# Designs tried in a protein design chat: VHH binders against EKC/KEOPS complex subunit cgi121 (cgi121). Part 100

Target 1, 174 residues: EKC/KEOPS complex subunit cgi121 (cgi121), of Schizosaccharomyces pombe (q9p7j3)
Amino acid sequence: MILPLFPETQVHVFVYENVSNCAAIHEQLISQNPIYDYAFLDAATILYKKQVYSAIIRALEDRRDEQMKTKTIHSEVILSLSPKTEISSAFRQFSMTKKSKNIVVVKIDSKLTEEEEFERLDKLVEGNRVEFSDEELQKLIDFKVLKKNYKLDPSTLENPLASILSSIALRGYS

## First folded at step 13 (VHH)

Design qj49 (from qi3 with T99N; framework vhh_6qgx_2)
Fold by ESMFold2-Fast, scan of step 13:
Structure qj49 (fold): chain B 174 residues (1-174), chain A 123 residues (1-123)
Amino acid sequence: as target 1 above (174 residues)
Amino acid sequence: QVQLVESGGGLVQAGGSLRLSCAASGFTFSDYAMAWFRRAPGKEREFVAAITYTGSSTFYTDSVKGRFTISRDHAKNTVSLQMNSLRPEDTAVYYCAANYAWDYWTPRAYDYWGQGTRVTVSA
């Protein structure tokens, strides 16, 4: 994918359902295994493609402006999903856990094509790959988690897109 | 109420050893990575060592590799730093810290901090 403000940055997003090896993946992430250099998100936290893209754009803006708050661009994507700039809280809210069942995986600055990244990730993730689409994400979301992470009231849950995007764009200013 | 309480600091001669300990309470210790940072007189806080929540991996700053060893005890909710072959440049206040994220080197990634324990290494 090509982002208009970052046309030279390669971005790939993958969605996996019914993942059976999240505990093993989590061990690789905490050990800083470079093979797992992706943002691994819990799909229970992601409702829209635009939610993920907004976080990616914010992370890339912070990198461009030399204002990243984390060590890696992939950690910055995780932080950028949060309405706050508290790194540990963002990981608790959005990153995959040992108990995750469905995940969204983001790769920034890939040296591989999308197909090559698919082949690589399919060897790491023991689950079913599905299309990165609003339709598929809506099957995997947990609205209780979404409400808590973005502080949504019950009336906003019927159409939360604008509130979520505003929270990501105004991170640290509200 | 979260607490991290450091102990084991003191005065030691160059070449000596000290063992620092940090007792954790008020949070689910087994879910958190633990680290030691230090601040020398007139300097900024720097990373020393970290250990993953499982204890399976450790990370060290180059200047202490081979001399310091970080470990944790889940039964006692403690993290320890064994400091061998101490040098005058190791003189600092040592802080225990906890985070949930797997960014071990960034102070901002840490949720909880102790008050520190002083280590003085004489020439």
Scores: ipSAE 0.641, ipTM 0.827, lowest interface PAE 1.3, mean pLDDT 90

Design qj5 (from qi3 with D31E; framework vhh_6qgx_2)
Fold by ESMFold2-Fast, scan of step 13:
Parts: structure tokens; sequence; C-alpha cells
Structure qj5 (fold): chain B 174 residues (1-174), chain A 123 residues (1-123)
């Protein structure tokens, strides 16, 4: 996909459920294997498409403004999901783990089409690809994890979208 | 209650060796990547070496590759840096650090830091 504010930046987002090889993928991520240069997120932490897009936009804004806090754009996406500017904590909160079952994968600056990235990722991820949609994400979310990550109270949890987006947009100022 | 305590620094002549050790406590050591950074007199803090939480992969800055070896011992909650063929430009305060992230080269990515141990290499 093309973002209006960043029309020359190709962005692809993929969702996989029932992934059986998360431990193997995690080993490749910590080992800095360049084939795995994506943001691998735990789907238990993602409720809306807008949540992911807001983090991508924030990461791209920080790159444009030469204010990235991490080494790569994909790490910056992970950081940008967090309401705080603590890199290690953001990875603990949002990145996939060896125990993850469902994942959201973000690719920025792809020189490949969406279909070509699908073919590549399908060789790395042993799971079922599903549509990147609010409906599919709502089947995979863990509300206990979401509440903890964004410090939501019970009243906000009924309709958390505005609170989540504000937390991402105001990261470091909230 | 988190502590990283470094030891093993000192004075050594060029061509000599030193082994730095870092004892970790107060966090789940086996879940964290460990790294060594150094700060030379009048310079900024720079990355030296890192080891993944599993110990399966190591990373080094170019100037120390082949001379320094990072290792860890989960039973003792320690990380070590074996420094061989030391050069005057290796003179610095060496810091032990811990992170959950796999952004090993970025100081800001590290949660916990030791106080540092001084290494002086004479010509």
Amino acid sequence: as target 1 above (174 residues)
Amino acid sequence: QVQLVESGGGLVQAGGSLRLSCAASGFTFSEYAMAWFRRAPGKEREFVAAITYTGSSTFYTDSVKGRFTISRDHAKNTVSLQMNSLRPEDTAVYYCAATYAWDYWTPRAYDYWGQGTRVTVSA
C-alpha cells in the first residue's frame, strides 16, 4: 500500500494465524538475519488497522525528521506502537515471541509487489494467512495485553481506538 | 535491585590480554541480550560486542573482530569479554549492558548498565 503522506514509500502488512514456527522465526530475528528484515508483531497486541498505520506513519515521520531512536525503520515501527520511548520495553510489549501464535508482519521500503512479498513470507512463516482487516484482528487480540500496554481503564476499553491512537501520536509527551 | 558489576580492568602493555567479567543480578538474565560498550578519553560511548540471550550469535565492532571474544554463562549469570592483542587505542572505560531488544548497537536500547571498569593499554 501507498500512504498519502509518504507516496514513494511502499508499505505491506500481513497477518498470519496459527503460526507453528514462532520459535524459529524469533531465533532468526535476534540473530539479525537480513532475510527477516520486517517488523514481526504479536497479533495479541493489535486491535485495529489504524493502530498499525499510526505506528508506521510515526516511524516514517521520525525517519524523515532524522529523529529515529532505533537502528532500523522496522524497529522504529515496534517502538512507535508503545506510549513510551523505551526501546527494550516496546520490544517486550509488542514484538512477537517464541510463544506467539498469531503475528502481524510489516514491511517498509519493499522493492517487491505485495504478491511477491507474500510468496517470500509464506516460505518463512508456517501459518495461515488472513486478511489485514479489523474483523480478523479482533479475532486475535488479547484484551488483557492491550489494556496493560496502553494503560486502559474499563470504561476506555469499551471503545479504545481514540486512546490508542493518541498514545501512539503523543509517544514521549503523554 | 538490578545490578551489573564489572571486574577485570587494569593496566596492560600493548600486545597483552585482559578478561573482563560482568555479574548480573535482579532480572531474568537468560531473557536478555548482553553487550559491552566502551568510552575512550574525550570520546563518545561506542559499541564493542554483544551476545544474544541464547548465546547462539555474537556481534563485534570491526576494530576488535578476531581479537575480542564475548561469552556468557547462564549458570553464573555472567558475561565475559576476552581481550587479546590489546592496542593503545583500546584504552577506555568498558561498560556491561543488558537489553531485551535486538537493536544491539544502540545505547538507548539498553535497560541496564554497569558502572564501568577502566582499561589502560600502554605503548
Scores: ipSAE 0.782, ipTM 0.886, lowest interface PAE 0.6, mean pLDDT 91

Design qj50 (from qi3 with T99Q; framework vhh_6qgx_2)
Fold by ESMFold2-Fast, scan of step 13:
Structure qj50 (fold): chain B 174 residues (1-174), chain A 123 residues (1-123)
Amino acid sequence: as target 1 above (174 residues)
Amino acid sequence: QVQLVESGGGLVQAGGSLRLSCAASGFTFSDYAMAWFRRAPGKEREFVAAITYTGSSTFYTDSVKGRFTISRDHAKNTVSLQMNSLRPEDTAVYYCAAQYAWDYWTPRAYDYWGQGTRVTVSA
């Protein structure tokens, strides 16, 4: 996919449910295996497609402006999902863990087509591919986790989209 | 209260060895990657070595590869840095640091820092 604000940047987002090998994937991530150079997110933390795109756009803006806080663009996506600028906290809040069951995988600057990335990821991830859609994400979300990560109160839980997007876009500014 | 306490620093002759230790308390040690950074007089803090929270992988800056070894002991909540074949350019204050993330080379990624232990290597 191509984002209107970054037309030269290839972006792909993949969703897997019922993943059985998250512990093995996590070991590859912490070991810095370049084959796993993606942002691996816990689907329990993602409610909307716009949530993921907003974080991607923020990470790309920070890279463009030479203001990245992390070593890689994929780590910057993870940081950008958080309402705070604390790297380790963002990873705790949004990254997949060895206990995750459903994951969202982001690839930026792919030299491969979406279909070729799926073929590669299907060899790494032991789970079921599902559509990257609000409908599918809503089946995988944990509202307790979402509430904690974005500090949502009962009044915002019924329609949290604007609050989530504001938190991503305005972190550190308000 | 979170604490990282370094020990083992001192004065040593070039070619000698030192073992630095860092005792961790106040957090779940086994969930955190551990690292050593150093700061030479008048210079910025630089990455030295890191170890994953599982202990299965280690990372080193090029200038210490083959000379330094990082290790951890989950039962004792400690991380250690064995420093061999020390050189005058290794003279620095050495800091122990902990992070939940895996952005090992980025100081900003570390949650907790020790106060440092001084290492002086004489020619």
Scores: ipSAE 0.747, ipTM 0.870, lowest interface PAE 0.8, mean pLDDT 91

Design qj51 (from qi3 with T99K; framework vhh_6qgx_2)
Fold by ESMFold2-Fast, scan of step 13:
Structure qj51 (fold): chain B 174 residues (1-174), chain A 123 residues (1-123)
Amino acid sequence: as target 1 above (174 residues)
Amino acid sequence: QVQLVESGGGLVQAGGSLRLSCAASGFTFSDYAMAWFRRAPGKEREFVAAITYTGSSTFYTDSVKGRFTISRDHAKNTVSLQMNSLRPEDTAVYYCAAKYAWDYWTPRAYDYWGQGTRVTVSA
């Protein structure tokens, strides 16, 4: 996809359900295997497409402004999902774990087409590809995790989109 | 009550060896990557070595590759740095650090830090 403020930046987002090899993928991530240079998110933490896009835009803005707090743009996406600027906390909250079952995968600055990235990821991820859509994401979300990560009360949980987007946009202070 | 306590620093002559140890408490040690950083007089904190939470992979800054070895002991909740063929430029305060995420090289990415142990290498 093309983002209005970043028209030269290639962005691809993929969703996999029923992933059986999350522990193996996690080992590759911690080992810094360059083949796995993606943002691997736990789908239990993502409710909307706009949530992911807002984090991507924030990460790209931080890179443009030379304000990245992490080593890679993909780590910056994970950080940008969190309402805080605490790197380890953001990874605990949003990144995939050995126990994850459904994942959202983000690729920025791909030299490959979306189809080529799918072919590559299908070799790495043992799960079922599904559409990156609000409908599919709503099947995979864990509302207890979402509530905890964004500190939502019962009133905001009924329509959390504005609160989530505001948390992503306003993080980075102090 | 998170604590990282370094030990094993001291004075050693060039070409000598030293073993640093870091005892961790107050968090689930087996979930965290561990690293050593150092700060020489007049310089910023520099990455030295890191070990993944499983112990399966290690990372080193170029200047210490082949001379330093990082290891961890899950039963004792310790991480160690074996320093061989020490050089005067290795003189620094060495810090133990712990992190959950896998950005090993960025000091501000680390959650917990020890107080440091001083290493002085004489010519």
Scores: ipSAE 0.403, ipTM 0.713, lowest interface PAE 2.7, mean pLDDT 88

Design qj52 (from qi3 with T99H; framework vhh_6qgx_2)
Fold by ESMFold2-Fast, scan of step 13:
Structure qj52 (fold): chain B 174 residues (1-174), chain A 123 residues (1-123)
Amino acid sequence: as target 1 above (174 residues)
Amino acid sequence: QVQLVESGGGLVQAGGSLRLSCAASGFTFSDYAMAWFRRAPGKEREFVAAITYTGSSTFYTDSVKGRFTISRDHAKNTVSLQMNSLRPEDTAVYYCAAHYAWDYWTPRAYDYWGQGTRVTVSA
């Protein structure tokens, strides 16, 4: 995928359901294994494609402006999903955990094609790959988690998209 | 109440050794990565070493690799830094810090900080 504001940046997003090896993947992430240099997100926290793309755009804007708050672009994506700028809170709220069952995986600046990344990730992730679409994401979301992470009131839960995007855009940094 | 309390600092001659300890309380220690940072007079806070929440992996800044060893004791809620072959350039205040997740090198990522313990290495 090509982002209008970042046409030279290659972005790939993958969705996996029924993942059985999240604990093993988590151990690779904490050990800083370079093979796992992706943003691994808990799908329970992601409702829309636009939510993921808004966070990616925010992270790329912060990198462009030399305002990244984390060590890597993939960690910056995780931070950018949060309405706040507290790094540990963002990871606790949005990143994959050992207990996760469905995940969203983001790759930025890949030297591989999307198909090559699929082949690579399918070897790392023991689960079923599904389309990155609003329809598939809506099967995996946990609305209690979403409400808590974005501090949504009951009146916005039926159509939370604008509130989520505003929370990502308006965190006040970039 | 969250506390990180450092100890073990002091004055040592170049080539000597010191062991720093950090006692943690008020949070679930076993869920957090632990790190040591230092700040020399007139400088910014610098990463020194980190250990994963499981203790399975450690990370060091290049200038201390092979000389310093970070370790943790889950039963005692402590993290330690063994400092060998000390150099005058190691003179700094050393801070213990706790971080959820795995952005070990970024001071901003750390949730909890100790007040620091001073290490002075003379020529």
Scores: ipSAE 0.650, ipTM 0.828, lowest interface PAE 1.3, mean pLDDT 90

Design qj53 (from qi3 with Y100F; framework vhh_6qgx_2)
Fold by ESMFold2-Fast, scan of step 13:
Structure qj53 (fold): chain B 174 residues (1-174), chain A 123 residues (1-123)
Amino acid sequence: as target 1 above (174 residues)
Amino acid sequence: QVQLVESGGGLVQAGGSLRLSCAASGFTFSDYAMAWFRRAPGKEREFVAAITYTGSSTFYTDSVKGRFTISRDHAKNTVSLQMNSLRPEDTAVYYCAATFAWDYWTPRAYDYWGQGTRVTVSA
């Protein structure tokens, strides 16, 4: 995928459900295995495609402006999902854990095609790949987690998109 | 209340050894990566070593590789830094820090910090 403001940046987003090897993947992530250089997100935290894209765009803007707070663009995506600029908290809130069942995987600056990334990730992830769509994401979301992460009240929970996108865009200033 | 309390600092001659310890309380220690940073007088804080929450992987800055060893004990909620073949350039205040993130080299990635323990290496 190509973003209008970042046409030279290749972005791929993958969704896997019923993943059985999250503990093994998590061990590779914490050990900094370069094969696992992706943003691995817990699907329980993601409600919309626009939520993921907004975080990607914010991370790319911060990289462009030399304002990244983390060492990698993928860590910056995880941070950018959070309404705050606290790196450790963002990982607690949004990253995959050993207990995750469904995951969203983001690759930025891929040298591979989408099909080649599919082949690569299918070897790493023991689960069922599904379409990256609002419909599929809404099957995997945990609304209690979403409400906590974005501080949503009952009125905003009925239509949370604008609130979530505003939180990501303002990041630490809402 | 979260606390990280360092101990084991002191004065040692070049070529000597020291073992630093950090006692953690007030958070789920077994979920956090632990690291040591240091700050020499007039310098910024720099990364020294980190250990994953499982204890399976360790990371070191180049200048201490082969000389320092980081380890952790989940039963005691402690992280330790064994410092061998010490050099005058290792003189600094050493800080223990904790993070849930796997961005180990970035000070900003750490939630919790100790007060530091002073290490002086004489020529």
Scores: ipSAE 0.761, ipTM 0.882, lowest interface PAE 0.7, mean pLDDT 91

Design qj54 (from qi3 with Y100H; framework vhh_6qgx_2)
Fold by ESMFold2-Fast, scan of step 13:
Structure qj54 (fold): chain B 174 residues (1-174), chain A 123 residues (1-123)
Amino acid sequence: as target 1 above (174 residues)
Amino acid sequence: QVQLVESGGGLVQAGGSLRLSCAASGFTFSDYAMAWFRRAPGKEREFVAAITYTGSSTFYTDSVKGRFTISRDHAKNTVSLQMNSLRPEDTAVYYCAATHAWDYWTPRAYDYWGQGTRVTVSA
């Protein structure tokens, strides 16, 4: 995938349903295993493709401007999904957990093709790959989680796209 | 109320040892990674060591590898830092910190911080 503002940056996004080994994956993530250098997100937190793309673009802008708040680009994607700059809270809100069932996996700066990354991830993730589409994401979202993460009221929750994108795009001194 | 309380600091001669302890209360200790950071006068907070919430992995800054050992006790809600072969350059206030993130080296990644315990290593 090519981002207009970052045409030299290779980006892949994968969605997995019914993942049975989230506890094992989580152990590899907390131990900083280089093989697992991806952003592993809980699909319960992602409603739109644009939500993920906005977070990726913000992370890439912060890297370009030498203003990353985290050590890795994949951690910066996780932070960028949050409306706040609190790193621990962002991981708690958006990262997969041992109890996750469905996940969204982001790879930036891959040296592999999309098919090669899929073959690699298929060995790491015990689940079913589905299309990265708004339709598929809407099957996996948890609206209670979404409401809490973005502080949505009932009226905003009916059409949350603009509010979510605004939250991700908000620049702040802090 | 969340509290992290450090103890065990003091004055020691170069080559000596100290054991720092951090007692945690007011949160679910077993869900958090724990770390030690230090700050020398006029400098920024520097990462020293971290331990995962499971206790299965530990991380150290290069200058302390082989000399310092981090450990945790879930039954006592404590994290400890055993410091051996101390150097004058280790002189600092040492802080205990807690996080859900696995970005262990970044001070901004930590939710809770102790008030610190002073370590002075004389030549």
Scores: ipSAE 0.739, ipTM 0.872, lowest interface PAE 0.9, mean pLDDT 90

Design qj55 (from qi3 with A101G; framework vhh_6qgx_2)
Fold by ESMFold2-Fast, scan of step 13:
Structure qj55 (fold): chain B 174 residues (1-174), chain A 123 residues (1-123)
Amino acid sequence: as target 1 above (174 residues)
Amino acid sequence: QVQLVESGGGLVQAGGSLRLSCAASGFTFSDYAMAWFRRAPGKEREFVAAITYTGSSTFYTDSVKGRFTISRDHAKNTVSLQMNSLRPEDTAVYYCAATYGWDYWTPRAYDYWGQGTRVTVSA
């Protein structure tokens, strides 16, 4: 995927369901194994493709403007999903855990094609690849988690897209 | 109320050793990575060492590798920093800090901070 505002930046997004080795992956992430340099998100927190793209764009804008708050671009994607600029809280809210079952994986600045990244990730992730689509994401979402993370009231929960995107774009501005 | 309380600071001569301890309360200690940061007079906080929430991996700034050792004790809710072969450049206030994620090097990534304990290394 090519982003119009960042045409030189390679971005790949992958979705896996029924992942059986999340505990092993999590151990590699906390140990800073460079092979796992991706943003590993819990699919329970992601409802729309636009949610992920908005966070990616925000992270890339902050990198361009030398305003990143985290050490890596992938950590910045995790932070950018959060309506607040609290780094630790963003990891708690959006990153995969040992108990995750479905994950969304983001790679920025890949030197590989999408197909080559699939080959690499398929060796790391013990689960089923599915299409990165709103239809597939909506099978994996946990609405209780979504409501808590974005502080949605009952009226917005039924159609939350605009509220989520505003939260990502306006974080820090109230 | 979340609390991190450091102890073990003091005055020591170059080449000596000190062990700093940090007692944690008011949060689920076993879910958090723990770190030590330091700030010398007139300078910004700098990363010293971190330990994962499992205790399986540790990270150090280059200037302290081989001299400092970070460890944690889940039963006591403590994190410790053993400082050997101390140098005058190690003089600083040392802070204990806690984070949920795995951005260990960024001060802004830490939710909870102690008040600090002073370490002075004389010639």
Scores: ipSAE 0.745, ipTM 0.875, lowest interface PAE 0.9, mean pLDDT 90

Design qj56 (from qi3 with A101T; framework vhh_6qgx_2)
Fold by ESMFold2-Fast, scan of step 13:
Structure qj56 (fold): chain B 174 residues (1-174), chain A 123 residues (1-123)
Amino acid sequence: as target 1 above (174 residues)
Amino acid sequence: QVQLVESGGGLVQAGGSLRLSCAASGFTFSDYAMAWFRRAPGKEREFVAAITYTGSSTFYTDSVKGRFTISRDHAKNTVSLQMNSLRPEDTAVYYCAATYTWDYWTPRAYDYWGQGTRVTVSA
């Protein structure tokens, strides 16, 4: 996938359901294994494709402007999903955990083709890959988690897209 | 009430050793990575060492590798820093910190900080 504002940046997004090895993946993430240099998100927190793309665009803008708050572009994607500029809170809210069952995986600046990333990532993730689509994401979302993460009230919960995108775009900086 | 309380600082001669301890309370210690940072007079706060919440991996800044060892005891809710072969440039206030993330090098990734313990290494 090519982003209009960043046409030189190669971006791939993968969705896996019924993942059985999240604990093993989490151990690789905390040990800083470079093979696992992706943003691993809990699918319970992601409702729309636009939510993921907005976070990616914000992270790329912060990198371009030399305003990244985290060490890696993939950590910056995790931070950018959060309505606040609190790194640890963003990881608690959006990153996968050892108990996760469904995950969204983001790769930025891949030197591999999408097919090669599929082959590599399918070896790391023990689950079923599904289409990155709003339809598939809506099967995996946890609305209680979404409501808590974005501080949604009952009136916004019925159509939360604009509120989520505004939270990502207007996060914590003038 | 979240608290991180450091102890074990003091004055030591170059080549000597000190062991710093940090007692944690008010949060689920076993879910957090723990780290030590230091700040020398007139300098910025810098990363020293970190240990994962499982205790299975440790990370060190290059200048202390082989000399310092970080460890944790989750039953006692403590993290420790064993400092051997101390050098005058190790003189600093040492801070204990906790993070839920695996971004160990970034100070702003840390949720909780202690008040610090002073280490002075004389030539």
Scores: ipSAE 0.749, ipTM 0.872, lowest interface PAE 0.8, mean pLDDT 90

Design qj57 (from qi3 with A101P; framework vhh_6qgx_2)
Fold by ESMFold2-Fast, scan of step 13:
Structure qj57 (fold): chain B 174 residues (1-174), chain A 123 residues (1-123)
Amino acid sequence: as target 1 above (174 residues)
Amino acid sequence: QVQLVESGGGLVQAGGSLRLSCAASGFTFSDYAMAWFRRAPGKEREFVAAITYTGSSTFYTDSVKGRFTISRDHAKNTVSLQMNSLRPEDTAVYYCAATYPWDYWTPRAYDYWGQGTRVTVSA
């Protein structure tokens, strides 16, 4: 996908359900294996496509403005999902863990076509790829996790989109 | 309460060796990556070495590769830095730090920091 504000930047987002090898993927991430240079998110934390896009846009803005707080653009996407600017907290809240079952994977600045990234990533992830859509994401979300991560009250849980997007945009003030 | 306590710093001649140790308490040590950072007088904190929470991978800044070795002991909740072939440029306060995420090079990614141990390498 092409983002209007960043037309030169290649962005791919993949969703996998029923992943059986999250522990193995996690070991590759901690070992800094360059083949795994993606943002691996726990799907339990993602409710909307716009949530992911907002974090990607914020990360790209921070890179453009030379204000990245992490070493890689993919780590910056993980940080950008958090309402706080604390890196460790953001990874605890949004990153895939050894116990994750469903994941959202983001690739920025791919040198490969989308089809080549699909083929590559399908070999790394032992799970079922599903469409990146609000409908599919709503099947994988954990509302208790979402509520805790964004500090949502009961009145906002029925329609949390604006609150989530505002939290991402206003990091450090919330 | 969380504590990281460094020891083993001192004065040494160029070409000499020192072994730094860091004792961790108050958190689940086996869930955290451990690292050493250093700060020379008048400079900012820089990355030296890191070891994953499993101990299976290590990372070093280019200037210390082949001279320094990071290791950890899960039974003792310690991380160590063996420093060989020391140079005057290695003179700094050395800090032990712990992080949950895998951004090992970024000081802001670290949850817990020790107070530091001073290393002075004379010409």
Scores: ipSAE 0.636, ipTM 0.831, lowest interface PAE 1.5, mean pLDDT 90

Design qj58 (from qi3 with D103E; framework vhh_6qgx_2)
Fold by ESMFold2-Fast, scan of step 13:
Structure qj58 (fold): chain B 174 residues (1-174), chain A 123 residues (1-123)
Amino acid sequence: as target 1 above (174 residues)
Amino acid sequence: QVQLVESGGGLVQAGGSLRLSCAASGFTFSDYAMAWFRRAPGKEREFVAAITYTGSSTFYTDSVKGRFTISRDHAKNTVSLQMNSLRPEDTAVYYCAATYAWEYWTPRAYDYWGQGTRVTVSA
């Protein structure tokens, strides 16, 4: 995907269900293995495509403005999903864990095509790729996790999109 | 309720050794990476060493590589820093810190901090 405000930035988003090797992937992430330079998110935390895109846009804006709080653009995407600027909390809230079953993987600044990134990721991730769509994401979401991460009350939980997007856009000011 | 308590600081001569320890309580220690940072008089806080929550990987700032060793003990909920071949420029207050993120060099990435323990290395 090409973002209107960042037309030279290549963005790829992949969704995997029934992943059996999350513990192995997590070990590579904490060990800073450069092959795993992606944002690996727990699909239980993602309800909408717009949620992911909003976090990507915020991370790219912070990079452009030299205001990144983290060292890598992929870490900044993870942080940008959180309504707070607390890095450790954002990773605990949104990053995949060794017990995750379904994941969303974001790659920014790839020099590879989407299909080439898929071939690379297919060697790292032991699971089934599904379409990055609201329909597929809604099958993988955990509403208890979503409610906790965005502090949603019963009135906003029925239609949370605007609240989630506002939380991402206003991170650090709420 | 969360506490990180450092110990083991003191005065030592150049070339000597000290072992710092940090006792953690009030959080799930085994889920967190642990690190040591230091702040010399008139300087900013700088990264020294970190260890992953599994203990399988360690990270060091260049100036301490080969001299300092970080380790952790899950049964005792402690992280330790063995400091060998100490130099006057190692003089600082040493802090232990905990993070869930794999952003080890970034002070802002750490949730919990100890009060610090003072290390003075005389020439």
Scores: ipSAE 0.767, ipTM 0.885, lowest interface PAE 0.7, mean pLDDT 90

